VH-VL binders against Cell division protein ZapD (zapD). Designs and how they scored, part 9

Target 1, 262 residues: Cell division protein ZapD (zapD), of Nitrosomonas europaea (q82wr3)
Amino acid sequence: MLYSSNAILLTVICYELPLSERIRMLLRLEDLFDKIDFFSARDTSFEHHAVLVALFEILDVTSRSDLKSDLLQELDKQRTMLEGLRSNPEVSEKALDHILQDIRAAFRGLLDIPGRIGGHLRDDEWLMSVKQRMSIPGAACEFDLPAYHYWLNLAPEIRREDLKDWITPFTPIRSGINIVLNMLRNSGKNCCYTAVQGLFQQAGSEHQAHLLRLHISSEFPCVPEISANKYALNIRFVPWRSDHKTEVYEEDIPFELTFCSL
Short names: E, the ipSAE of ESMFold2; O, the ipSAE of OpenDDE; V2, 0.75 times the mean of E and O plus 0.25 times the DockQ between their complexes.

## First folded at step 4 (VH-VL)

Design a14 (framework fv_spartalizumab; at its last look DockQ between E and O 0.01; V2 from the best seeds 0.00; counts 0 for: pae E 17.9 > 2, placed apart)
Fold by ESMFold2, look of step 5:
Structure a14 (fold): chain C 262 residues (1-262), chain A 119 residues (1-119), chain B 113 residues (1-113)
Amino acid sequence: as target 1 above (262 residues)
Amino acid sequence: EVQLVQSGAEVKKPGESLRISCKGSGYSFTDYWMHWVRQATGQGLEWMGNIYPGDSDTNFDEKFKNRVTITADKSTSTAYMELSSLRSEDTAVYYCARSEWLLTGFDYWGQGTTVTVSS
Amino acid sequence: EIVLTQSPATLSLSPGERATLSCKSSQSLLYSSNNKNYLTWYQQKPGQAPRLLIYWASTRESGVPSRFSGSGSGTDFTFTISSLEAEDAATYYCQQYYSSPFTFGQGTKVEIK
């Protein structure tokens, strides 16, 4: 990224604030699936344990929502909008065909899921016994769950075969989430701002937006505390570590802000 | 397609209450403010109040504060406005309207509900 | 409460003429943090609900013909119909969305001679 005069490696950090419960759930699921990909590619039993924790969290997150129906509805809406662009000579036919094909594949895959998300895991009695024990702090130790301990001691390649079988049935859901979040992230206009003495306020209704995206250089050792109300967005930048709990980072801070909606 | 459909015309007597419904469809009902605006015959537009159905937060013009109640039912995507202690001056067409993206105005309006208050 | 005063009350013009409507606010509608004026223009035909035309003083709503435009900042705002058409006969209202209560101007009636 950028290097400052102090020879410090600089990175741009993106903070995303979901403005609806649906988008919050999609972002949580995206994060969980990203962790699953990362850790399943690793070799240690600790990392593969983390994959199972993430899989079970996906089951918990999706148990209280009709995510399948919501994704089907949103994918069809996006397909309809994109097909309407086909008559526009300024739109790349090749790019349009690629995204439409991805939407169709995700849509068909979602339709083919029998019942609710994660049924393949819920029907696995051994996995559910592991999940049950993991909900009790400390209850997944070797002496409480010898079969799981045995599995953790298998070669990484063998564990990955099982993990693949458990992860792969989520592919249509994951594809649907990625399509919707990509459309959402590309829907807004990026604007540059400066927080004066670590404070920024903008009049506007972000509840009509579904996602806020904030970009800031890692040069500034602070984090945004984003609070939205019906009339305004408030951002206060606080030191990432401080002896003083409510201290504001008292510098002028350049950042970028995008309001996203579907 | 965004659509706001209001309940039908009413004839009322002074001292009675009116209750108008506004059903929103084609959008995320809980993510937009719903406003109530009235217009007496041959007169201008008068904002009465609003509700955010996501958390039921409401605001009212002070002149209606003690007479108006605004509610929303998330399960039916329907907002309601109730005006009590009616007077002949309350004879008007009553509209519901949705706030446009980024507080840019009222982009969708109901068809209006004609209310006549007379003896 | 912010008061919006529109002028003229009535404007009678022939097709093809330019219509100019004024809206004056009792206080500034410019929100300095985002540099937007929270002033909106609506068209209302008899027996119909208002139609949003212009928001943020000068931004045209989707589907609104290009002959409609808005300008101004702070307290003084102008709405213009560049070449009047028969279907433009209506009453036009400005509204502030700067602070509650979200008040309207009294309206300007545009008539076609």
Scores: ipSAE 0.000, ipTM 0.407, lowest interface PAE 17.9, mean pLDDT 84
Fold by ESMFold2-Fast, scan of step 4:
Structure a14 (fold): chain C 262 residues (1-262), chain A 119 residues (1-119), chain B 113 residues (1-113)
Amino acid sequence: as target 1 above (262 residues)
Amino acid sequence: EVQLVQSGAEVKKPGESLRISCKGSGYSFTDYWMHWVRQATGQGLEWMGNIYPGDSDTNFDEKFKNRVTITADKSTSTAYMELSSLRSEDTAVYYCARSEWLLTGFDYWGQGTTVTVSS
Amino acid sequence: EIVLTQSPATLSLSPGERATLSCKSSQSLLYSSNNKNYLTWYQQKPGQAPRLLIYWASTRESGVPSRFSGSGSGTDFTFTISSLEAEDAATYYCQQYYSSPFTFGQGTKVEIK
């Protein structure tokens, strides 16, 4: 009885702008893993099909990347930095030990991955045949993929056992991404600003930042258009249903801004 | 709007103990460190210690470790600082201030509590 | 403990003039792993609590006018007010959070003529 309706309960929306391709890739992979976790716990064939689509996208995103090496380097860098903070009174010893334990576990798990990321799926001839045919528009119908159609008609528990086998080898990668992105998101200070008549400008953006985070109340029916470089930061708030990208939401808009770096 | 509101002025005699409160509002109390800093008349700022309300981890300046106790009550979003065996040199304005984990800067401060220790 | 030494003790200037304040640390405040200097600057007006102006030696806090800036690395830090206004009359303190215990400089009093 605290809240009568969702229309009265306003939310704060977070917009994240990756300022490097490296962080953009990690955010895309985080999204794919979130979808895998969500849909694999469900029961329908459509939801389990969505899991396979996401798994195949992970294979494509990681096919020519040094993701394992990148995560190992970043986790070791963060471990060294955090160990150096043990003498700092703003660092909880309990929180520090917990984070360091998570980092070490993820690091060891990544080291234990033999060969390339997703090799267990790439070596599965049946899954690779499904992936190949799914890339052809309309080619996943019953008569196109009879074995896949059979799998989709198996009991949900049997499909989940298969999904678990396909998903579990990615656990160290998922953990590494989560740790790195959480460290990144918590690396900057939240600062409050006001966009005067939908416009905000700041000379000299923080060019060493890897991620920009913007928080705005859902009470303002607009979206931020952000342009950032080492010389300037420009934010234009535009009506979310605007027919013209040059329209500005003409109200003073309070928002929060955080520059994040690893 | 973030606010830190401290308890009122105190007058104490040498040997007594002091207890000051600091109530936080407008933010997630368990996600920020709470520090205690004092300032004697015409003197600089002196850090006494801190607490992380999320896990009750505390740190102190060695000068105060045997006399200072810092606690926090999550249900009321209130931090407390107790100073025992008071001396005349403990006469000061006592401030609470918050900071964020892995970031530096006491971004919000309480209004201060004036403490006078005299015979 | 880390000792912070501020100079000058008092600075008396006219509106529009540039104020330059120094803070020197007895040891480096730079964490080499993240390349950040754990040094902050506060403004304290008479009868008020301190106000955060600068953190990480050079990053300006939200709502702080652009005339305030910080610079320096390791052991030598500078705080600058590019064009003094009457409202800037205050005592300015540097503070380190590199290691326990946190320590403050003794302050520089900025007075407007």
Scores: ipSAE 0.094, ipTM 0.622, lowest interface PAE 6.2, mean pLDDT 86
Fold by OpenDDE, look of step 5:
Structure a14 (fold): chain C 262 residues (1-262), chain A 119 residues (1-119), chain B 113 residues (1-113)
Amino acid sequence: as target 1 above (262 residues)
Amino acid sequence: EVQLVQSGAEVKKPGESLRISCKGSGYSFTDYWMHWVRQATGQGLEWMGNIYPGDSDTNFDEKFKNRVTITADKSTSTAYMELSSLRSEDTAVYYCARSEWLLTGFDYWGQGTTVTVSS
Amino acid sequence: EIVLTQSPATLSLSPGERATLSCKSSQSLLYSSNNKNYLTWYQQKPGQAPRLLIYWASTRESGVPSRFSGSGSGTDFTFTISSLEAEDAATYYCQQYYSSPFTFGQGTKVEIK
């Protein structure tokens, strides 16, 4: 094994497992918004195309649920919980007030959304035509969408303005999602465990977690397979790029685990 | 119609305590913040504190934190403000005012309660 | 606490004239997440409770005449009465609800000649 002298920078990899469809949706949307932020800041037509792809995916994801209502309800719930902490001497009142302010702002923003989420995009016939074509593999070529091809050839500044117009109405949604997910991620206690011979099992806790966060060092060429329900947690570490689905990484693996709940 | 009706005028001596009531009607009492604001004669408006009757969450201006108590009775849709250790400087008209949870402004006000603190 | 400074202290104008009131905040009242300004304008007539006119710096409350308007962002805000009526004689207050404690400006008294 040629020890390539390239000091492999060991990193910690975080795996998040949503334990409900609701949380899964929020994580998916978070990822899409992160992509939008990244690509919208760039200048190439490919990157701006990626923004549109992500926006269209957001439309699809949000069409299946009443995200607005769900976020409003969750924010209200969290507000109530946090307000109950005001009498706790261990809690910084200033920090609490700040979080509550953010919740209120996000809540108001969500209320101000007219109609359905993404309605502004759905009402744009041109965008919807583009979306329709993009749903077909390879059907977004210039001969299929000459107007879109024209747009892609405009100056980056012009495209960014359009993108901004299309993205901005989602700001309250993004804010709501960020608040909820941050609260979720910070709700749990991080604990250290060891998977013996690549296996870890734990009895379910009385408290139903909504998100599991697992941290593992990249020095271990394995990935976690997590099975969790109300009654039990089962983690199997499998070798990276193993052709055998039944193989377990047969070493003791230290890892960190956090049970998160709203 | 939304209405906030406050208790009547009060005359107090220095060192005494004051309790003012504000009854809300025409809306869901538990879904809105109730604020207390006072105004000395010829002076501006001063926010004192608020309460969310739904969970009895309260906030206070630090200036009043040690002297003011705000409570709410859901059953009667009435908010109360108590101010202790009264001083002559506490002479003012006291208002209750409603706002949405999201704090979009005080959209409804009580008629005011005149409080005079004199020796 | 956030300090709001209003100007002028008193404004004397004739009916039909335009009134412009200023409210300056010691810190920004613009919330980055929703791009809204947490500022409100009230009208108070003698012997009466304040009346809400403008919220979110520029949104008119229901039932408020169109001659009343608010503008501005961040730390500088303006309240405008496009054409003064006799009934507009009052003291006008700005208020921030960005953070506790909620504070008011000292008020601008509008007098009609």
Scores: ipSAE 0.013, ipTM 0.469, lowest interface PAE 8.8, mean pLDDT 89
ESMFold2 (binder alone), look of step 5: mean pLDDT 92; pTM 0.941

Design a15 (framework fv_spartalizumab)
Fold by ESMFold2-Fast, scan of step 4:
Structure a15 (fold): chain C 262 residues (1-262), chain A 125 residues (1-125), chain B 113 residues (1-113)
Amino acid sequence: as target 1 above (262 residues)
Amino acid sequence: EVQLVQSGAEVKKPGESLRISCKGSGYSFTDYWMHWVRQATGQGLEWMGNIYPGDSDTNFDEKFKNRVTITADKSTSTAYMELSSLRSEDTAVYYCAREYYSSEWLLTGSYFDYWGQGTTVTVSS
Amino acid sequence: EIVLTQSPATLSLSPGERATLSCKSSQSLLYSSNNKNYLTWYQQKPGQAPRLLIYWASTRESGVPSRFSGSGSGTDFTFTISSLEAEDAATYYCQQYYSSPFTFGQGTKVEIK
């Protein structure tokens, strides 16, 4: 018998829509690091395999951009903006100094990374051979990866020690992403709206946000389909499960919107 | 005025553990990184690690990573450095040092404006 | 890890002479975004803790006499004492804070004849 936790607990669900590729990448990296933290603490070979898959995906994601430079630039930009607030008598100097200390620590940690992000993994010949083999469809069988199969059969404690060594050098990147995303998520003003008969339309903003955050009660069995650009914001609430043609959820739905920018 | 006061000299045997304290006064203890640096007789300065007392975040030099533990007690404004599995090569003067802080964070670096007086540690039979 | 090489190992001079100490880094300590060099100079007298003299390669710490100065950028740094006094007999260390682990040079011992 199938049981649904959503039928038992009413909660507020947050939907995030990144409006730039840069923010989309940071959200993807955040998700990958969250999975790494969760699975590395577990003890099965399947869970530790999931950690390596996530680590290899981080290498692929970071190879497409200079993430270290991008984070350093963003943290420096935020520092400059925050320092500009020192002349504002409405701003707490103590709170400002605290935020600036967090930015300084993250910036320092990023500067301490020798070379490119993930260099310690890229220099590991065995791990790179595993990554290359795993990227070939159907090549993750025991006979294709005998040394990796051996590693998966080691005691969980031995695997966790190896995982710790592979994960720890990413700590400054993880911290930098967390600071930037936390500042982004807290940058916007929360506004309450109602979608009439499942539909909401609003004239476009003169400033395009980097992230939209939508909060809706799980009481309403629907999901938002969001389309946003310079000219218009359109939200269509649709039943979360439908066996036929996509239908608008035909009720007036209260929800909250936050436009976030760095 | 800012002061860092360290615990007294220690004489240890090989294989024992060392614990040195460093008490900060005259400043906000939780707002500054505290570093540990050692100096063997007739040799240069060697960085061991640091701690941010506000959240207990720590960093270590790789060569000490498996033997050194750095902690801080906010209630007494005291940082501790523990070094295990002592060898004769660990004979040195151990210093705590406060990292400079400025609200202009780009002018802040891991350089040390105040140092403790040093703790002489001798490891011998 | 960044390696700092100091020269000479020992410098013996008379009072009133100029002392010039060198510190060379295995990689650039200049951060291009802020145009700052992450290099300090410390003075250590026998039996005492090090004392901060110069930070950001050329900025003199408060209370440090004007005869002490620092210069250089990137990988080559110089520490100068324009006119030696007897109290300047000490070992001088450079330190980089560009990258962890933070490293020191091996020191230059300044002796007064």
Scores: ipSAE 0.000, ipTM 0.381, lowest interface PAE 15.2, mean pLDDT 83

Design a16 (from p3 with heavy chain N50I N59R, light chain S100Y; framework fv_spartalizumab)
Fold by ESMFold2-Fast, scan of step 4:
Structure a16 (fold): chain C 262 residues (1-262), chain A 123 residues (1-123), chain B 113 residues (1-113)
Amino acid sequence: as target 1 above (262 residues)
Amino acid sequence: EVQLVQSGAEVKKPGESLRISCKGSGYSFTDYWMHWVRQATGQGLEWMGIIYPGDSDTRFDEKFKNRVTITADKSTSTAYMELSSLRSEDTAVYYCARDYSEWLLTGSYFDYWGQGTTVTVSS
Amino acid sequence: EIVLTQSPATLSLSPGERATLSCKSSQSLLYSSNNKNYLTWYQQKPGQAPRLLIYWASTRESGVPSRFSGSGSGTDFTFTISSLEAEDAATYYCQQYYSYPFTFGQGTKVEIK
């Protein structure tokens, strides 16, 4: 006799496509901070090692960027825009005040950062020595870093205390990034489209978006390739394992598209 | 008319605590930052800390952080500065001052000052 | 913390003379995003609370006489009284609000001969 039970849970996949280098950097930093939050709350030495790898990557990503100045400028710009909304009767005054308080807290925290971002880690000689060794492939074994090996063998609670001390000074940076990206993501409205035989073209419209967000069902085994200029948008859906650059996923594909700007 | 009125002069002994009040009137008390600044006899101005009365957010100079507490009572439009473990070098005139901030993001400059509260710490 | 250094410590001048006061910051007070300098000047007469004269390095507060002016950017700031009057005898302080803790210069005392 035939007994079968199959449950398939389809998901919607969101593709975020930054249209500026600035937004690309903020998305990279958001990903690193998300990983830090996830792994720092866990217990294994491998997971806490992943936190340090992410912290060191933040130092590298921010080493040639004036991220503090960029965030301060953007937060001030967003504050001005939001304050203008107080005269709009459709806007919740309480919700607006909460957002403005978050902006104020992030702005003050950013102003308090002396010198460069991550200076507290860059001034830590031991952490910088660990970072240098970890940058050499295959040279971070137990015998290469005995003091680090000792730290990894400490109780998880002790390691989390150290991680908290190293992570906490980044709180204003993380808050600023979260505020800016949240406002960016909420700046646009979803529109429904269909790519005919894997192709979508929109011409004769100006796009001043900083971020494109595309939602598509996981039932379609394809990924979007986007080509955009000021006046035209071209999206080509290609099989997720394509061995030809011009190969198209030849099926009509419904998707949602949002143009986001600051 | 904007006014900041401070409590009267105090004489304290070393080791005691001090509490000074500053009552604001003529403006929206919860919409402006309030600073505390002191000046020892013959010395310059020294910033102690700041409070935003709307949410009680505070910042202090680290030299006072373990001894100073700044609070605000919205219902009476009054800010308070408490300084504990008093020493002879705490002898000074203490001022509250309103922040003329064009933004709610951070403190800025002081457009209105209280009249000052003279505090003498001696045995 | 940001250190503000004022010079000279004392100026003794006659009425009608020009007073020039200096304030130097240990780090830039210019915020590049809004192109503003986070520096202010106060006047304090004996027995009185300070009075705001200049903010944003060069903007004169309402009601302040035109003989008072501020200039400079970044780390070097100047406060000028173009024609000194007897009532201008006071100590003048610069203050930064770029970063916490807020700090004041040590003051320049202006005396009338």
Scores: ipSAE 0.006, ipTM 0.411, lowest interface PAE 11.4, mean pLDDT 84

Design a21 (from p3 with heavy chain D31S Y52D G54S D57Y; framework fv_spartalizumab)
Fold by ESMFold2-Fast, scan of step 4:
Formats: C-alpha cells, sequence, structure tokens
Structure a21 (fold): chain C 262 residues (1-262), chain A 123 residues (1-123), chain B 113 residues (1-113)
C-alpha cells in the first residue's frame, strides 16, 4: 500500500552525478519538463510565469546542440539492441513490446517535428519578444512588458490553453528523453559498499560510465561529496548541516553505487 | 541485507514428492527472478528452473519439465520447488538463488544463494 | 544446450602461486547487440553454497578480492587467481546465462599444499 511505500521512500535518497555533458543536459531537460508539468496544471500567474521561464530555458539549452538528431540516433540504437533481445527466450516479451512501442512512438513524433526542436516557439514573434525582454536586466516591471502583463491577468483557463499549445509539441522530446534516461539508469549493476569513517575511495572505473547513482539511507544525516576522474572515485560523506565544509561524518556508512552507461 | 533461507533437510522414498521452500528477505521479492539449482554428491551444479514471482511465469530444464513445479507466494516472500516421482539419483543438495536481472532480461547471473537443502532419496 | 568444459579437473598449488582455470563453451557466449559475454564464475568451498565472483566474463562482484580476475570472449574463458591464499581452496564453476537451460562447467578443484 501507499502508506508502506511512502515510509520506504522516505528512508532512501538517490544522488545522481552525470559524468558527461550529454547526460548533464538530458537531466537538466528532464527537470525543466517536470517543472512545466507541475506548474502548467496550477492556477496562478506566478506558476504560469514559471512555465514560460522553463520553456525559454529549454530553448537556450537546446540552441547549442542537435538534440533531435541525438535522440533519434540513440532511440534507433536502443531499438535495434532491444529487437535483438527477441531471440533470447529469457526476455520478458510484454516488457520488451511496451518499451519498443514507446520508442517507436517517440521516434515517429521526433521525425514529425519540422526543423529544429522548439521551432514552434522560435517562430512565434510575440513569445520571442517576451523572451528577449525578460533576458534584459531590469525588464521586470509591468510597464516594460505590458502585453505579457495583460496575458498574466487573463483567466487561468485561457492561459492554460495557450500553455498547452506551447507545451504539446515537446511531447516526443520529453518521451525520448525519458526513455533514454530510463535505459541509462537501468544499465548498471547496483553494488553495496561501506564508507569507512565517512570516506570511500575506488581506483579508476573499469568502463567509462556516463552516470553515477548513489543510494543512501536518510537515517544517516549526511550528504555525499563526489569527485570522479579517470584515475579515482572519491566520496566524502559530510554532515548535511555543517559549520565547516571540510568536516567528515565520522561513522561507517553503508551505501549503494551504480555506474551507468549507454 | 539480502538473505535467502531454505527449509530443512528431507529424507524421502522413491516415488514420493519433495517440496522445498526459499524465503527471501532484505529486498523487493517480486523484482527478482528465483532459480533452483541442485548438486549431487561429487557432481557439478545443475540448473532446474526459475520463476518470476511477480506473475509466476516459469522456465524449466527439459530433464525436469515433467516432474518439477516451481511456485512463489508474494505475501510471504517465499518460493517453492516441488519435485515428484523421486528416484535415488535425485539425492542432492538443492539451492535457491536470486538473479540480478538486467532491465528487460528475465534470467541472469546468481548474486545471492540460499544455504542449501540436503535431500536423500533411499529405499 | 550449451556445454561448458572446464580444465584442469584438479589444480594443486602452494600459497603465493598463480592459478589459471579454463572454461570453453560449445558456442559463442558473446551477444553482439550489447557486446557482453554471458559467463560467470562461482567459488564453492566445502559445505557451503556457491559464491558469485565474476560476471560478464571479467567484471568482479562487489566484495571480491582483487586477486580474482576473469578474461576471454566468445568461446574461450580464463579465471585467474594471481596469488593463492589458503582460504582459496575451493571448487570453481563457470556458468553461462546466454540461453536456457542455464548450464555449468563440471568444476575445477583448487587445492592448497
Amino acid sequence: as target 1 above (262 residues)
Amino acid sequence: EVQLVQSGAEVKKPGESLRISCKGSGYSFTSYWMHWVRQATGQGLEWMGNIDPSDSYTNFDEKFKNRVTITADKSTSTAYMELSSLRSEDTAVYYCARDYSEWLLTGSYFDYWGQGTTVTVSS
Amino acid sequence: EIVLTQSPATLSLSPGERATLSCKSSQSLLYSSNNKNYLTWYQQKPGQAPRLLIYWASTRESGVPSRFSGSGSGTDFTFTISSLEAEDAATYYCQQYYSSPFTFGQGTKVEIK
């Protein structure tokens, strides 16, 4: 049940460290889309403003990368790999079919986007003018953005219809990102370790991982400080409330570590 | 802490059936496949079959297909292996083992093993 | 069914010596789609259940000492103990999980003099 599930969730915290810029970008986009989903369903002008800020950040994050091509290539690569698993009788056929259906839907949706990701917003002259004005230091006054102020004072239902029109074209992108990140998060073996007196060291990763995931019980009032390079992985557990940033949580701490790769 | 605890030793006569239990603790029981492996004295390890506790889907080695039944009880986090029409050659130590399933893979390597159940079949 | 053949049957060595164990498969255990070899190594000490040491042919399980290693690809696999310790006296089994039925090698018994 919900009660027992919630109690379990409250005792384990997951920390994710992206080890590549590509994965850092995908995690950031996931966070932005989560915020868009949460705030677009709400009623206040502040919440709908937060949606537009997030949409504009997505445009900025994607402006320097060919995200559409990257997602298409990764989804096709994963589809090919997963289709190969049909020859393995130990593979769950229903789970395989579900993910393949999701991949095909996301792939098809991405192909249907004319031009680059976010083109529908980039071609909207009014939205681009709002974005430009918001990017100018000090352009936060009602009289600096009168048309936007007018929009914020429209009924919530009217604003939500506009938000839906601006958000819906990103559905294949969000689906693609979710699929790729789900595959990444499930790519590695979970291993149990103990940080002796708050410290853990491991010499070099055998494989080049793209994401490091750390699980620790909230029973330990500390947070991991992780540094990783091609030579070593170092984790320092420090009290979550600390007057000195160099303090170590002086107790043996059990935790789980997963190295994830695409 | 992951643990697999098996039922105690059994002595059976030819033609009888045996039923061994394997109780999992310290993990999500329905998230991992459970396998059964046996080992006769002085012999190697022999895979018998597996079960997905989430939907009770099973696979068996052809040698055991007509005699082995594997079941799982989600409420008690316990898997069971029943072997019928026992013969003296079924005298062995029987192990349950948990696999670490790759995402979408149903069978994999065995990361945790039960302590084993000694079964003697004699007339 | 995939047949795994281990050699030698028995290996008697002194502490500090290197142990090299072979496992040969009747067919390739390399899955081209993910480039992984579906081969494990287990240690079984007298009176105990098997213990996972190596998976994916060369990846060491958590808590397993660095002196244990696996190598090889396709049909030919090697398990190595770089410097034997008295506690390493055991039978070592390879296992394939490429296809059902899962199969094991017949085992190599490592004895310490």
Scores: ipSAE 0.000, ipTM 0.413, lowest interface PAE 10.8, mean pLDDT 84

Design a22 (framework fv_mosunetuzumab)
Fold by ESMFold2-Fast, scan of step 4:
Structure a22 (fold): chain C 262 residues (1-262), chain A 123 residues (1-123), chain B 112 residues (1-112)
Amino acid sequence: as target 1 above (262 residues)
Amino acid sequence: EVQLVQSGAEVKKPGASVKVSCKASGYSFTDYWIHWVRQAPGQGLEWIGWIYPGDSDTKYNEKFKGRATLTADTSTSTAYLELSSLRSEDTAVYYCARDYSEWLLTGSYFDYWGQGTLVTVSS
Amino acid sequence: DIVMTQSPDSLAVSLGERATINCKSSQSLLYSSNNKNYLAWYQQKPGQPPKLLIYWASTRESGVPDRFSGSGSGTDFTLTISSLQAEDVAVYYCQQYYSSPTFGQGTKVEIK
């Protein structure tokens, strides 16, 4: 053909690998809250069903965790560190005050939560019966849950009112997670590397890192497989679709790594 | 060879505390996690927590927070579990176990176990 | 936390016959980044600590006889003893390590 004005939009894909159970849980919760925010604003019964699925997963993820205590401890730690920046004349006092306000608001909100996270849902016998049934594959049809089917057939604004009541008590948790993950993601510096013939090894990786972030151009049709031990960080780039074997993507691949810690 | 050797059996009164030791040998003590797991007589296994001796970082099962304290002495390659405010339901064999997980990823299966320490709580 | 449920609670099998133990997790133990199932199996004989048999759902620990095999993915896992020997009489536990470790309630294997 004589004419082509198609621009190939290359994007940078970020892969985040949590290096501790604590951070893995926070990333899982972030994803679930993002889904809740997206689907609760919409109006179909299927979308509101997705909100309840995500809410129930939050209950499972936070079950037996000391998330409230963990977030309170981390927010107080970050507050202390940030207060130490007040004497630096190059730091924006306005921006610093705003961040500190957000931390204090989240901290206060977390302190005000009585008992367990999600207690308002755990004490709702009807919701807990719906949750139990939904844990069985394929078992949330009309014939399985007639009262839930009734709720799904209510007007969207009535369902959104109920969803708001179920979601709002999680606001301090959501805020705390957002603050902590934002601090974590901004804690490290980007370093540029090249995987030679799809392979990268670095000795003496950051032992206290809580999150590894890898940025790679979408022009490379591969996915990083990352493993780390006391001796080395190993990254193996594998074609994103394999036939029946894991194969190395045999090209030199430029990428960025950030080791993030709190 | 890798060995985890625990302290001997203890008998305690309700409300007392107990401290169990686990001495490691045959590997680099600061490069592996040590977990504590208990088993009530005739019952299943219950995870208490872990310590990473390399930096003394710890994680606890929510059920044991405030009662269990995990410490490690790198000079003697010894890990410790201290359990306070003992109740009769704390009667169990307490095991230490070595975690072979990837350095930066937490994932905990136990390739070597101590022989166990029986803690009996009775009046 | 993740709840692990084993079935059956006890199993009587004749020498040389196959023993099958099931383990179900309340959520998937498959981690997308490394495509591994975070599940282990242990054998415990009376008066002894647990002994690791299988890790990553299907990888046999060094020194474990080949009659022991693990299978499954996601939420459903199986430990198989293809030909039961007298020394295999024990309680068997599954354990997840996708999050903080939790164990199944155990399955007692005894000779019929």
Scores: ipSAE 0.000, ipTM 0.360, lowest interface PAE 22.9, mean pLDDT 84

